# VHH binders against UDP-D-glucose 4,6-dehydratase (TGDS), part 39

Target 1, 355 residues: UDP-D-glucose 4,6-dehydratase (TGDS), of Bos taurus (Bovine) (a6qlw2)
Amino acid sequence: MSVAGRAESLGPPDSFAKRVLVTGGAGFIASHMIVSLVEDYPNYMIINLDKLDYCASLKNLETISNKQNYKFIQGDICDSHFVKLLFETEKIDIVLHFAAQTHVDLSFVRAFEFTYVNVYGTHVLVSAAHEARVEKFIYVSTDEVYGGSLDKEFDESSPKQPTNPYASSKAAAECFVQSYWEQYKFPVVITRSSNVYGPHQYPEKVIPKFISLLQHNRKCCIHGTGLQTRNFLYATDVVEAFLTVLKKGKPGEIYNIGTNFEMSVLQLAKELIQLIKETNSESEMENWVDYVDDRPTNDMRYPMKSEKIHGLGWRPKVPWKEGIKKTIEWYRENFHNWKNAEKALEPFPVQPPFV
Key: E = the ipSAE of ESMFold2; O = the ipSAE of OpenDDE; V2 = 0.75 times the mean of E and O plus 0.25 times the DockQ between their complexes.

## First folded at step 23 (VHH)

Design bb2 (from o4 with Y53W W101F; framework vhh_sonelokimab_d1; at its last look DockQ between E and O 0.01; V2 from the best seeds 0.00; counts 0 for: pae E 22.0 > 2, placed apart)
Fold by ESMFold2, look of step 23:
Structure bb2 (fold): chain B 355 residues (1-355), chain A 124 residues (1-124)
Amino acid sequence: as target 1 above (355 residues)
Amino acid sequence: DVQLVESGGGLVQPGGSLRLSCAASGRTFSRYFMGWFRQAPGKEREFIGAISWSGGNTYYAVSEKGRFTISRDNSKNTLYLQMNSLRPEDTAVYYCATDYFGKVWYKSKSYDYWGQGTLVTVSS
């Protein structure tokens, strides 16, 4: 055992205090959560379940991959036989359910895949967790379930009005998860977060895509006006929020995890051009912006109130200037974190193909 | 919320025994990972041992194994520390602590809730 700090497990390996299943753990947000859990909870066994699709990377977990309290299992939450066996054999106490298809633009062309993974997969998982008498089940949802608004801020009591297939699938999955609380008092908690940015995000999403395009001397492609806005929350702040909900969240409750920081797609492009191309000249900055064909308009804003989680003692701490600098630096060194990262730089189609 | 109250401290002669209690109130006691720490004057808080939420697993500082026994009675919401073969260097304020999920169980910073402490003095 180490006198100075982290120590090997005291006692037998099978005596871990709790066993935590994290689905989608090779993905963006969940990998940060796993690293934090493995480092901060050496007395917990952390089980990463991921099917390793194109947006996942086991490189996200390299710093903790050799830890005694970490285990990776490759599998698909849509395989109900596998999921049942997993809960029978791994003695899971806590579930953090991150696995999902998340790309809004893809949801317009692959809508039934989103239904299968996000709705059916979640239902399989929560049913198995209930049968296994899991102590706590956290479902990771999205602010997009509320639908967009220019002037109304949504709290957790606001009705869901999703406007795209991704948001619809998450809203439907919430209904299945919540029904286990209503019927059985199964201890579920639902979180609805703002957009997250940071290291480990597959660069098809707007922030890492613009960073990667500019770092490869290509223009930021703005679809439509670029005036739609999003709230952006740094990855480590979201992990802290999930840890807060894990410790202090009440069963059956829903928690918004939001930030007041808000930026339009156009404002984002301008700031990234200034930072990456090191210019303040407006005419030079326009050389790095390209306006491409319109596509279906997504919601303009997703404003949320987060007073419930503020009452648990959580607030975002990482200012945008710090978070975006770290993100730019990470992609400069780690663009090839995924096998086919260059595919993320290709333009997204504006008219979906028929199957 | 969770409130912890230690009791059972006092003066004991070297070689003697003492049993400390930690009464818990608030949230369900059986869901908590519990630990015992002590702090001698001018020293940092020192890990003694910890017990799982079910009571099925116990963990002890290497130097204290065999002398101290941690147990819990979930029906009484009480944590116990049995200390045997006490020595003058065991003189300290003894704290019980808990964390909803437990982190690094031998580090004091991993515990969210603490009792006020009970003084144990070992002297002839």
Scores: ipSAE 0.000, ipTM 0.106, lowest interface PAE 22.0, mean pLDDT 83
Fold by OpenDDE, look of step 23:
Parts: structure tokens; sequence; C-alpha cells
Structure bb2 (fold): chain B 355 residues (1-355), chain A 124 residues (1-124)
């Protein structure tokens, strides 16, 4: 007589141990975070708030869309009335704030939109969270808030010196978040991550853009000389970092989430060409590269120290060779997940390639 | 294979100036990104600076910015390093290097070909 263990129906909203609000959950990193939380924490209610902008896709969440401990809410963090009502009705315990305008190139032409969404929106959210007495508020920032450096590595105490409107907006938002700690000892934690790559990213960023271009038999468009370097973290490693911060991060603290893996944009193009076009010929590789005008400001590198989060027990695990292959494979099948993804493949600004 | 030959090294007094040259073999000099490195006795090889293919962009280590200038003449297949206000701590073997597609252009491992080096001694 096989005792069919009755799956205890997860009772009413009062049966969850914690309620976690994740903003921007239909985006890139946040979607991975939500999937991880829903799968690994069945006693947590995960609430996804997203306005479903051009870079968002609910397909990123398809694997967990029917889970009982998952809820999607469409909304805008810039709507203060909506946000207030959300906190009153959903009884949020923890906030993970990922929602942001993130495309640096667009920030040069739509700077005020970045200010509005990233700064005002964050301010609305942290204010509402404070009023609701949330137990933890994690703000997701970027390494770009430090500005560029050739030799000096940035730690969490380094001054913010952003060089572009996106980074400026993220830095400004940090100030508001931090002010709640200073004034009220509201339990905020700020993270600053290097570049993240992996599945679910809208193909406007360098890695998904180059992958998609090559898979469509188009050339990689390199800004400037392509000698600028970035540190790249795989999406799952970053999720683990956030989980670490969620569990062990101290209120009022900042944590860099970085990696020692560094690569120039030019080398990135080369490696992607090799992997996708299956060539080792330098001459052939050159045929898949075009150079376009550089950004108005483009930092050469963002070196960071990550000893602080290492002290919490986190380290990146996924090797580049593994992560990038998985990423390439995903885009072969999932490029069409976004409406008008082809528009993301156009050079910004649209300029003739320098041959 | 590209051959690189550095020249112009020697003894110089503190505060003095020196210009190093690197002659590259072959017809494809303009296809290479070029860099200067130095290695002092008992120390690791250090990045000085780099120059793009056309010479339009230069990059320097922070410690050397303002004292050292890198240039190139693609018609002569030659790379240059102008060093001003030399100090005893600048004593080292200086190397030129080439890179077609560098991973990290300020790291020596990114470069494919190296010269034999030229010795610069700064002493009173």
Amino acid sequence: as target 1 above (355 residues)
Amino acid sequence: DVQLVESGGGLVQPGGSLRLSCAASGRTFSRYFMGWFRQAPGKEREFIGAISWSGGNTYYAVSEKGRFTISRDNSKNTLYLQMNSLRPEDTAVYYCATDYFGKVWYKSKSYDYWGQGTLVTVSS
C-alpha cells in the first residue's frame, strides 16, 4: 500500500515564510534570480514587478510561470501610488531592485528617461519599502559608478565617478538608497557587479549583440578600437552572489561582485567569430569585424576588488569557455523571444563602418 | 613571423631624455597593435604604453603618463618611445611587442611577438 504523500497544498498567502519583491523580473539577471528563488525556496512567495519594456520578455520566466509561489504583476516603479498600494497589499518582506534602464548608448540620447526611471523610480521604491518596514532592500548597481581606471582597482570605498548618463543615474540612485540607511537605519544593501552575460539578455549589449550578428551572418560592430576591456560574469554566478548577499550581506554595506576574467571587446569578437564561424584564420576573422565610431565617453576598463564578497563565501564558478558556449547555443533558439530584436543589432549610432 | 629589433638604449643621466626605436620586419606592420614594456632586474615585466594601428590612439600606464610618448611610422615599420625626465628607477631592459588581437592590451601575455630588448641605464 504505497502511501502517496499528499502534496500539502501551500495554504493562503499567510503560509509563506517570506514574500520577496523582485523588480525588473522579466529582464535579464532578475529573471534568473526569480527562477532560482522560485525553484530553490518553495516557502517563499516571489513577486515579479515589471513594466515590460522593449528589453523584457516573459519567456524568460516560462519555466516557473505556473508555480504556486510565483506571482507576476505588471507595473511601473515610477508610479508612486501603484507602488504604495503594492506594498500594502502584497506584504513584502524583502526587495530585490533590478528594474532599470541599462543601455549605455541610449543613455546618451535619452538621458532624462534614465534619470526618471533609475533615480526617481528607485527613490519611490525605497521610500515605499521603508514605509512598509521591509526587512531587507537590495539595490542592484554597476561597476560603472566608479568610472574608468587603467591601473587602480576599485573597492567598495572608492569614490563614485561615473562617466556616462547610465552610470550617473545608477550612482545617484545609490545615494538615495544609502540615505535611508544613514537617516533611518533602513536595512539597505548595495551591490556593484561587473558585466554579466548569459541567456535571457536582450541583444543590445556587446555579447548577445555580437552572437546574434554572427548567427545572422552579419559583422560585429566594434566601437572605436575595441581595446576597451570588460570583466564578464556568467548569469548563474551573479545569481549566487545575490543569494549570498541576501543571506549574509550586512545592512548599510556595499558589495562588489567582480571577476578576474577580463577581455577586450576586440578579443571578444575574435573568440565569438571562432566559435560561431568555426574558423581559426586571422584573415577570415577580420572579414567579420567592422569598426564604428566610439561612444562619446568610453572607459577603458573597470577593475574591481571583490574580497569583501569573497569573505562571505562567494566566488565565480562558471568558466568562460563553458558559459559562452551555453550562451551561444541559447541565442540560436531564442533570438526571436523579443519583438523587433533585429533593431538591437543595428550599430549605435548608425554610422557607416570604417573598413 | 614578425621580427622586432629595439635600439636607442644606453646610459643617461637623471633628468635626461632618450628615444627608443623598434624596427619591425615584414609588410604588415600597420596590422599590428604595438606596445612597450620594460623589465628591471629582479622585477616583473611592466607595461609602459601602447599604440593603435594607425597611431591615432595611445595608451599609457598611469605611472608613465606625461613623461613617455609612444608614436609610430608605418611607412618605416618603426615604433618609437620618447622618454623624458628619466629617473634611476627607469633603469630596465625595454621591449617592444606586437599584437593583432589582444585580450588585455596592457598585459604582456596578450602580445604575440617580442624584441630582444634594449638596455636603458639611468645613473649619475
Scores: ipSAE 0.028, ipTM 0.391, lowest interface PAE 4.7, mean pLDDT 89
ESMFold2 (binder alone), look of step 23: mean pLDDT 78; pTM 0.811

Design bb3 (from l6 with Y53W W101Y I104V; framework vhh_sonelokimab_d1; at its last look DockQ between E and O 0.01; V2 from the best seeds 0.00; counts 0 for: pae E 18.7 > 2, unsure alone 64.6 < 65, placed apart)
Fold by OpenDDE, look of step 23:
Structure bb3 (fold): chain B 355 residues (1-355), chain A 124 residues (1-124)
Amino acid sequence: as target 1 above (355 residues)
Amino acid sequence: DVQLVESGGGLVQPGGSLRLSCAASGRTFSKYFMGWFRQAPGKEREFIGAISWSGGNTYYAVSEKGRFTISRDNSKNTLYLQMNSLRPEDTAVYYCATDYYGRVWYKSKSYDYWGQGTLVTVSS
């Protein structure tokens, strides 16, 4: 007697447990977040909102593009009417807000665009989310809102002292998000992460830019002395942090997402040269480095304490050696995923090299 | 291999000044990022400051900023530490170090070569 296992009829496709809006989902970190959510939470509907700016690529989402619990919507968070309609029609339960202008160098020359997108756009989004009575709103900020420090590590209570237009816009947006908690007890959570690296990042940032330059037999362009240090987290670790915050993060709270791994830009260049050019010769390494003028303001480091999120059970797992190799390999095959990615490889500003 | 030799240490009264020197061996002194560290008895080694290859950039621990000045003469393969307004708490063995790579320059582990150190005692 063949016990025909009754295929439990998956209830009508409309019975998702939660509907999650992820803004900026065709970007870097957000695309990893969406992929993770779609794969690991089949009972969640994941809605990707992205305006598809120059740094966005739908190729970042190719692996999940046909999943039933995934939906892409092209739109601008700065369009208040569109955003309102989106919340009315999509019945959003949770918001993960990643959409932002993020290139610090561009923020010096296009500061108002950063203000408009990062501040006004965030305000539009959090307002709509509040009106729609969203259960949780996670705003993705940056360690740069603290400003630079040589000796002091920043915790979540440290004052915001941004030193560049990008950081200023992110900090300002935090104020609006936090105001909804203060005024309405709207369940907002703010995250502040260190530098993130990995696949899917447009090659204008230091790691993908240096990788791409070297893979194209071009020199790394170092701003200033290259002695500024950054803390680098691998993309999957950051996604795990967001998942942790999504699950365990308390409304009204801020969580730093940091790592103890720290590297100077100069050291980063040298290590990448060694890995990509397969040389250990110092003299040869020097041939792959150019120095350009520094940014108008460039903080030396952003040291953060992350004990708060550690208390939630999160820690970075991916070692640098592993993460960077994976990243290098990905860019070898995927640099062309963006239109005009070669433009991102130009130095900013364009100055005579200093050796 | 680079050899570093510190000199200029000694006994000084509180409020006094002292200038330390670090002589480096080799022909490529200008290729090294240089740092000063100190270690007091029973304490961990602490960062004082650092100087870039050309001498164009200097970096100091916040606690030492304004009292200590680092300079270098690449023609003489020599690093200097000028210390002013010395305090008993400044009593330590002072070390010079080199970093070829320009790594995390405020961490001792980033430096490749170290001198033997020179003792500075601040006492009345």
Scores: ipSAE 0.326, ipTM 0.745, lowest interface PAE 1.5, mean pLDDT 91
Fold by ESMFold2, look of step 23:
Parts: structure tokens; sequence; C-alpha cells
Structure bb3 (fold): chain B 355 residues (1-355), chain A 124 residues (1-124)
């Protein structure tokens, strides 16, 4: 029997095989995951929970917003009563927990909000999911929990040594999530991703910020020397990694989701200037760069080994040239998906480090 | 929307102290990052300091650290600027401003709502 999608006045059928909660689903990475799940798993009900903060946009979900296997619920994971009621009423089988405050520079000025959302909110969520006997809980963490290194690569057994309030909050949240496996064998899985780029990213982050600045004929603002490097992973590769972990990940395990592709902030700016302003002249490229004071901390690198997830059959497959071209084109038409998007283009203010 | 009204400006002797208040009207004052700016005649508006939503973090222009103290009382929807050891160079119109996100707190162009200003004159 076919799903009742063509009968637009009718709601979804009751016969969904699984009900999947995705927190933060109007955000960057999670919206790509929701689109993929809704399109590729019509027999799963996909529930998007988002409080719709400044980084969120329901336009990220426009292509699937009317699908019968998609449901949006506006709410805050920090509201424990609401969260418990949600699990009692929606019969959730699987949780993909993306909701977080994620901007490193912002975490130095709004540190307690990061603790509240990332630590307390995650604790509320995992506790409620455990009580509701959810069959799988995936917590989306970050490579930044390892701390920076110039020459050592981190595997999943490496100690956490976070260097900023964002990374600290994610590391602390991991401890709560992992404790539910240790105490109860609650089937949690933790992922630690390299930096992700692609469509839907709010343009306060370096890649969309530089793209949007250049597309608006403004200079890239580099904090410090710009020699710090990051690994950049394209959004569809990350979605495939989460799908791989969902289907093949072992309960209680941690999976790095990384790439060998690495680029300094200065190298990124130069490549984007070349692509967007169509120039190869070093002196012309320098005209598109401004420098601002450095950030309180500025880790040089986050090198990761991803052999565990490679053993599950996943590797990144979108080359930088393809991924960045798609990203540049997306921002030409979609910069205004967020109210006040132009405010994201301002340089982030710098304070001296606390001594 | 937030409406801001500064008060407490006036004439003060060099070396004196003055406390400015910024009364905010709006149901969500505690959600806004707040800043103080000033503009001397013929000069650009300059940043003085900022304070986070809860008041847990404060930031000051390096030249003003130690003389000025920013505080807020979210129960009274009021932002304060305590100014000590005032100098004739501090003569300016002082403005309070709000920014919901607090990302570029030292740039006046990033603030969404502004008060009308209160004049502080430091003169012998």
Amino acid sequence: as target 1 above (355 residues)
Amino acid sequence: DVQLVESGGGLVQPGGSLRLSCAASGRTFSKYFMGWFRQAPGKEREFIGAISWSGGNTYYAVSEKGRFTISRDNSKNTLYLQMNSLRPEDTAVYYCATDYYGRVWYKSKSYDYWGQGTLVTVSS
C-alpha cells in the first residue's frame, strides 16, 4: 500500500517503522541529515526539534517541509518537563542529538549559555531518552575536544584536552552521555567531527563568512596570522558518516569523522579570493584581506585518525573543489535565509586572554 | 523592540565621579548584550564597554579599564556605568545600546537599538 502523500489533506499514516528525533534540525549539519532521512526513508517519521535561534532557518528544510514523514516541533532541550512529555507522546525510537551552541569565538563571551545548552541540555535529553528506552542515541561532538596539536594525530582513545569554552562544554556533555552506557548499557554512540562546510551554514563561520564577504565586495577578516589550520569535511560526506554510524556503529563507542584535507585560514582566504574574484595575483589577493586582533585561544591544528569509521565502510568522497564550488553557488542565492545575515559578516571582537 | 533612556549626565569637576543609568523598556531586557559608547564633539562614536546578558562577563576599552565599571540589574531592566576619576577628555554624549547576539560588541554599527544619549561635561 502506498503512503498517503498524494492525499494532501490527510496526515501521515500510523505505520511508520521508526520514529527518529533530530535535535537542532533547523541548523546546519542536522538539516542536511533531516533532508536525507526524509527523502531516503519514507517509512521513518523524522521529528525535527529546534528552538529556532539565530543560526537556525526553516528554509534549510523547505524542500521536504510538506512531506508526510516529517514533523517540526518547536521546543528547548533545556526544558526537562517538555522533553519528558515529548518522549512520552512521540514514541521516539532513535535520537540524533545535534542541538548545541557551536561558535568558538562566541563561547568566550557567552560561556555560561554554552554550559547551559550543551551540558545541561544534553543531560536532560539523554536522561529522558534513557527513561523512554530509546533504542539508539547518537551524540554529535567535535574534534576540538582533543585540543590542538602540531604533530600528534588523535584517535578515539586520546585524552580530551579542550582549550576553549565551546570544546569544554562538548567534552563535559560527552561524559554525561558516556556515563549512561557505563551505568546502564544505554545504547549511546558519540561522534567527533572535523569542521564541516556546505550549504545551510550560518555565515558567522569562517568558510561561509569569507564567501559572503567576498560576494558582497568586502575583505576577508583574518584573526591573527591566519596560520592556524582546520580539516574541512563537506556536509554530504558527514551525513553519510552519520548514516553509517546509525546502521553499523557499536553501542558505547566513539567514532572520529575526519578528513585528511587540511587548510590554513590564510590559504582558505586566498583560494576563495581566487575562485570568487577570479584573480591569481598575489598583490591583488592581499587587497582582499584585512587582519584583526587574534582570538583568546587559537589552536593550530586538530589532526584526527578516523580508522574506526573507515572500518565501517565510510570515507569522505567529495573533493574540496567540488564541495566549495557548490557552497559558493548556494550562498549567491541564499545569504538572506537568516534575518540579520549581514550582521554575521562583522569581524568578531577580541579581548585579551585572561591571565 | 527595546526602548532605551539614559540618565545621570551633567556637569562634574575633574577627578569626580558620575553614575549613568540606562532604563530599558521591553519584556526581554535580560536577553540583550548591552554596551556603552560615547561621542565627543567632532569625533567618531567610541566604544567604552559591554556586558553580557546575565552580567557575568564585562568588557572594556583598554584605555578605560580601571576607571569605569559596567553593571546591570535585570530585575529593574537597568544598565549602569560608574565613571570615576573623570577628566576633561571624558566630555561627551554617552549612549547605551543593545545587541541581541553580542558578536561584534565593540562596533557601534552592530548594535540594534540605541538610546538618545546623555551629556557628560567634565570642566573646572
Scores: ipSAE 0.000, ipTM 0.152, lowest interface PAE 18.7, mean pLDDT 83
ESMFold2 (binder alone), look of step 23: mean pLDDT 78; pTM 0.819

Design bb4 (from o4 with F33W Y53G W101F; framework vhh_sonelokimab_d1; at its last look DockQ between E and O 0.01; V2 from the best seeds 0.00; counts 0 for: pae E 18.8 > 2, placed apart)
Fold by OpenDDE, look of step 23:
Structure bb4 (fold): chain B 355 residues (1-355), chain A 124 residues (1-124)
Amino acid sequence: as target 1 above (355 residues)
Amino acid sequence: DVQLVESGGGLVQPGGSLRLSCAASGRTFSRYWMGWFRQAPGKEREFIGAISGSGGNTYYAVSEKGRFTISRDNSKNTLYLQMNSLRPEDTAVYYCATDYFGKVWYKSKSYDYWGQGTLVTVSS
């Protein structure tokens, strides 16, 4: 029985070594990823797919908008017909799936939208990628899928125990992605990252929100006691992690992307007040803080082990002091990059910004 | 596994020229970026230049621009480094490298496979 040599499909005479689809590329982390890929990998064609929701901004991609190895496509991952056509026409080799509803506060009031976009949309995308025989599919998840813990650090084998609708939707999407590995040995990789901060983030998350509030001479709105802690990674470090996974990540594997740097929301507020208001007085700092009702469920911390990705040679590099200063500076000039960004500054519960 | 084998090194006089070759194994040579590096005794490995899979794009270290030319013959799976106006300070082991990821980077850590190197000695 003559093992018919798989004719390496002569990729389209395209001068590019790989074609990479990045979903959610007009968002936060994905925009940094695209910029990095376009600038540092000129032999890659980078296709940005984004529906341009309220938190998206093409200004995040302005530096590379005219590059020959960059293409933007407006579209919705929940449109199965569109997604199928996209894979047929663009001849995608690699998928980086960032597109998601991500605002936890909104997930409590718009939970079904999160399910639809994060779960159904992901299922549509991974199915199309499988049919197109994509070489690698990276799904971007979150540390929140583990649920909260005070004492136990989670590794990649820890069970998923999400406590909010956002985390639940991300966890559910993981199950669909993983099922393609189990059933078809489709080359999927799942990443679970800690909190990411830096430029290009819509100001609804804690760091950009506090920065923007203070820069507009408004008080930081702390949910509950503010004693909950988060681990914060700078955006460029996370991009390097994704690049590491893209290069060295094993199909069927999960990789935590975490940091040992941990800070409470209260401490974060204080540090930002010090940096932005240039005060060291505790009394003065208190004038810039308001306490509001907590989320319906709010985990105290998400301790996560990252030894697996460390084994691939990745470690965070950007110190907090450097990263946060760069972030603060960026928002001074770029807060207006989003329509109705002021609505994001309202305390929870917040109404979604008008698209 | 991709194997890289450098050749063409040797002794040359100052002002002379030398052409190095790097033979690569594999069927998909034209798909990958390749680069040249060198390491002098007691110094760090330094980037010389890189070339795209198709050969359409080349990048050079600022210090080597104009003296060194990188080219490739994809039909022969071979990378070349033409060195002109050689100087004693060009004495080093020269390495060929490939990057399957197609990253253009001046750091050696960005490349996946390396040859054994070929020694170039520039001396009167």
Scores: ipSAE 0.000, ipTM 0.287, lowest interface PAE 13.5, mean pLDDT 88
Fold by ESMFold2, look of step 23:
Structure bb4 (fold): chain B 355 residues (1-355), chain A 124 residues (1-124)
Amino acid sequence: as target 1 above (355 residues)
Amino acid sequence: DVQLVESGGGLVQPGGSLRLSCAASGRTFSRYWMGWFRQAPGKEREFIGAISGSGGNTYYAVSEKGRFTISRDNSKNTLYLQMNSLRPEDTAVYYCATDYFGKVWYKSKSYDYWGQGTLVTVSS
């Protein structure tokens, strides 16, 4: 028990080969990344920086919380004095920047908060990382920066045409990150992911929201037609993509992290109703769906080509059937992973921003 | 189950107009997405347009360029297709279709319920 309750000293901070800062590490994707890094790189110190907003949970990190190569620091990337001090004291070699505001519906209501966190916060961070001579900076972006398309598939050279405040803030942040490569050859890499699903996702996003609604005997609320489609990647597949980019990604490059698996919101609701309510009756399934007004903009699809990261040796491995079953099981037992998780079940406001 | 019956087809001269109707019965009509498709002899069924259950959202095939207008009257459980500036290439059997979940509304294989079709012939 003394090993479990108290660990032997590993020595001073300079005994680790590398020190890796992961921002937003108590969040969804980043928590899976931290667990993998802590387990796979025992000679690296993994530093989790998170301000612990409503979508974060330190429970996401409980399996590695007592590891000697893991450290949690509570802080806000928008606090430039704190960030400067962090880089002065922690001797960071590598930055994985996940911290962001990410909810599209919220971005129509709180648009300036998204600008502040996603653009200003990223600029603070990349500037401090450059001044500290960090050897690698990975910025985690989104396929939504491309904008929607019914027919065109986007590769990494495609122009950004964001259609909502969240996507716009990510696109603007990319510009700041890329400018440090262009001006200084600061070794940045940008990743643009399809939608990710899996354990640890705060249930305001469509997959965990529908799961949680159905598990609480409430209807899936579908915005507009429900015909919009998304490509969904399981969390462990996207972590493997980030590890591939960390190992083999070239400075100054952008990597799409996508999948050919695609599903409409309405088809997603149907499958979740079948799995959770244990019915195949179309008439019974009708009772579990309700329609609400569409959002101000609603891209139909975000098709991406991922040939560049395939050339680095990465491909998704988790089939939808397996990933969604694991996700449903996780939420059945972990809905209260966040305080006030029930607020995520409320229908989201779809109001013009001018009112 | 939903039953769909198209009507209003017939012979029309080039440049003319025609209004098709699709009468629906069964479940609450206002909850169902409705689509119009057509099939010319020897060709695959092609998408014309779709309309949401409330009638508030419409989508059209890019090739139509505003010649066709889809509408619905939920009090009469009827879907309409107003066709203007008709051309001989518009000659086809026209179908209405529906799907409750609105999966991929522009693809015919996504629709579970279909009408029998009504023939439109555009000829002098």
Scores: ipSAE 0.000, ipTM 0.169, lowest interface PAE 18.8, mean pLDDT 83
ESMFold2 (binder alone), look of step 23: mean pLDDT 78; pTM 0.813

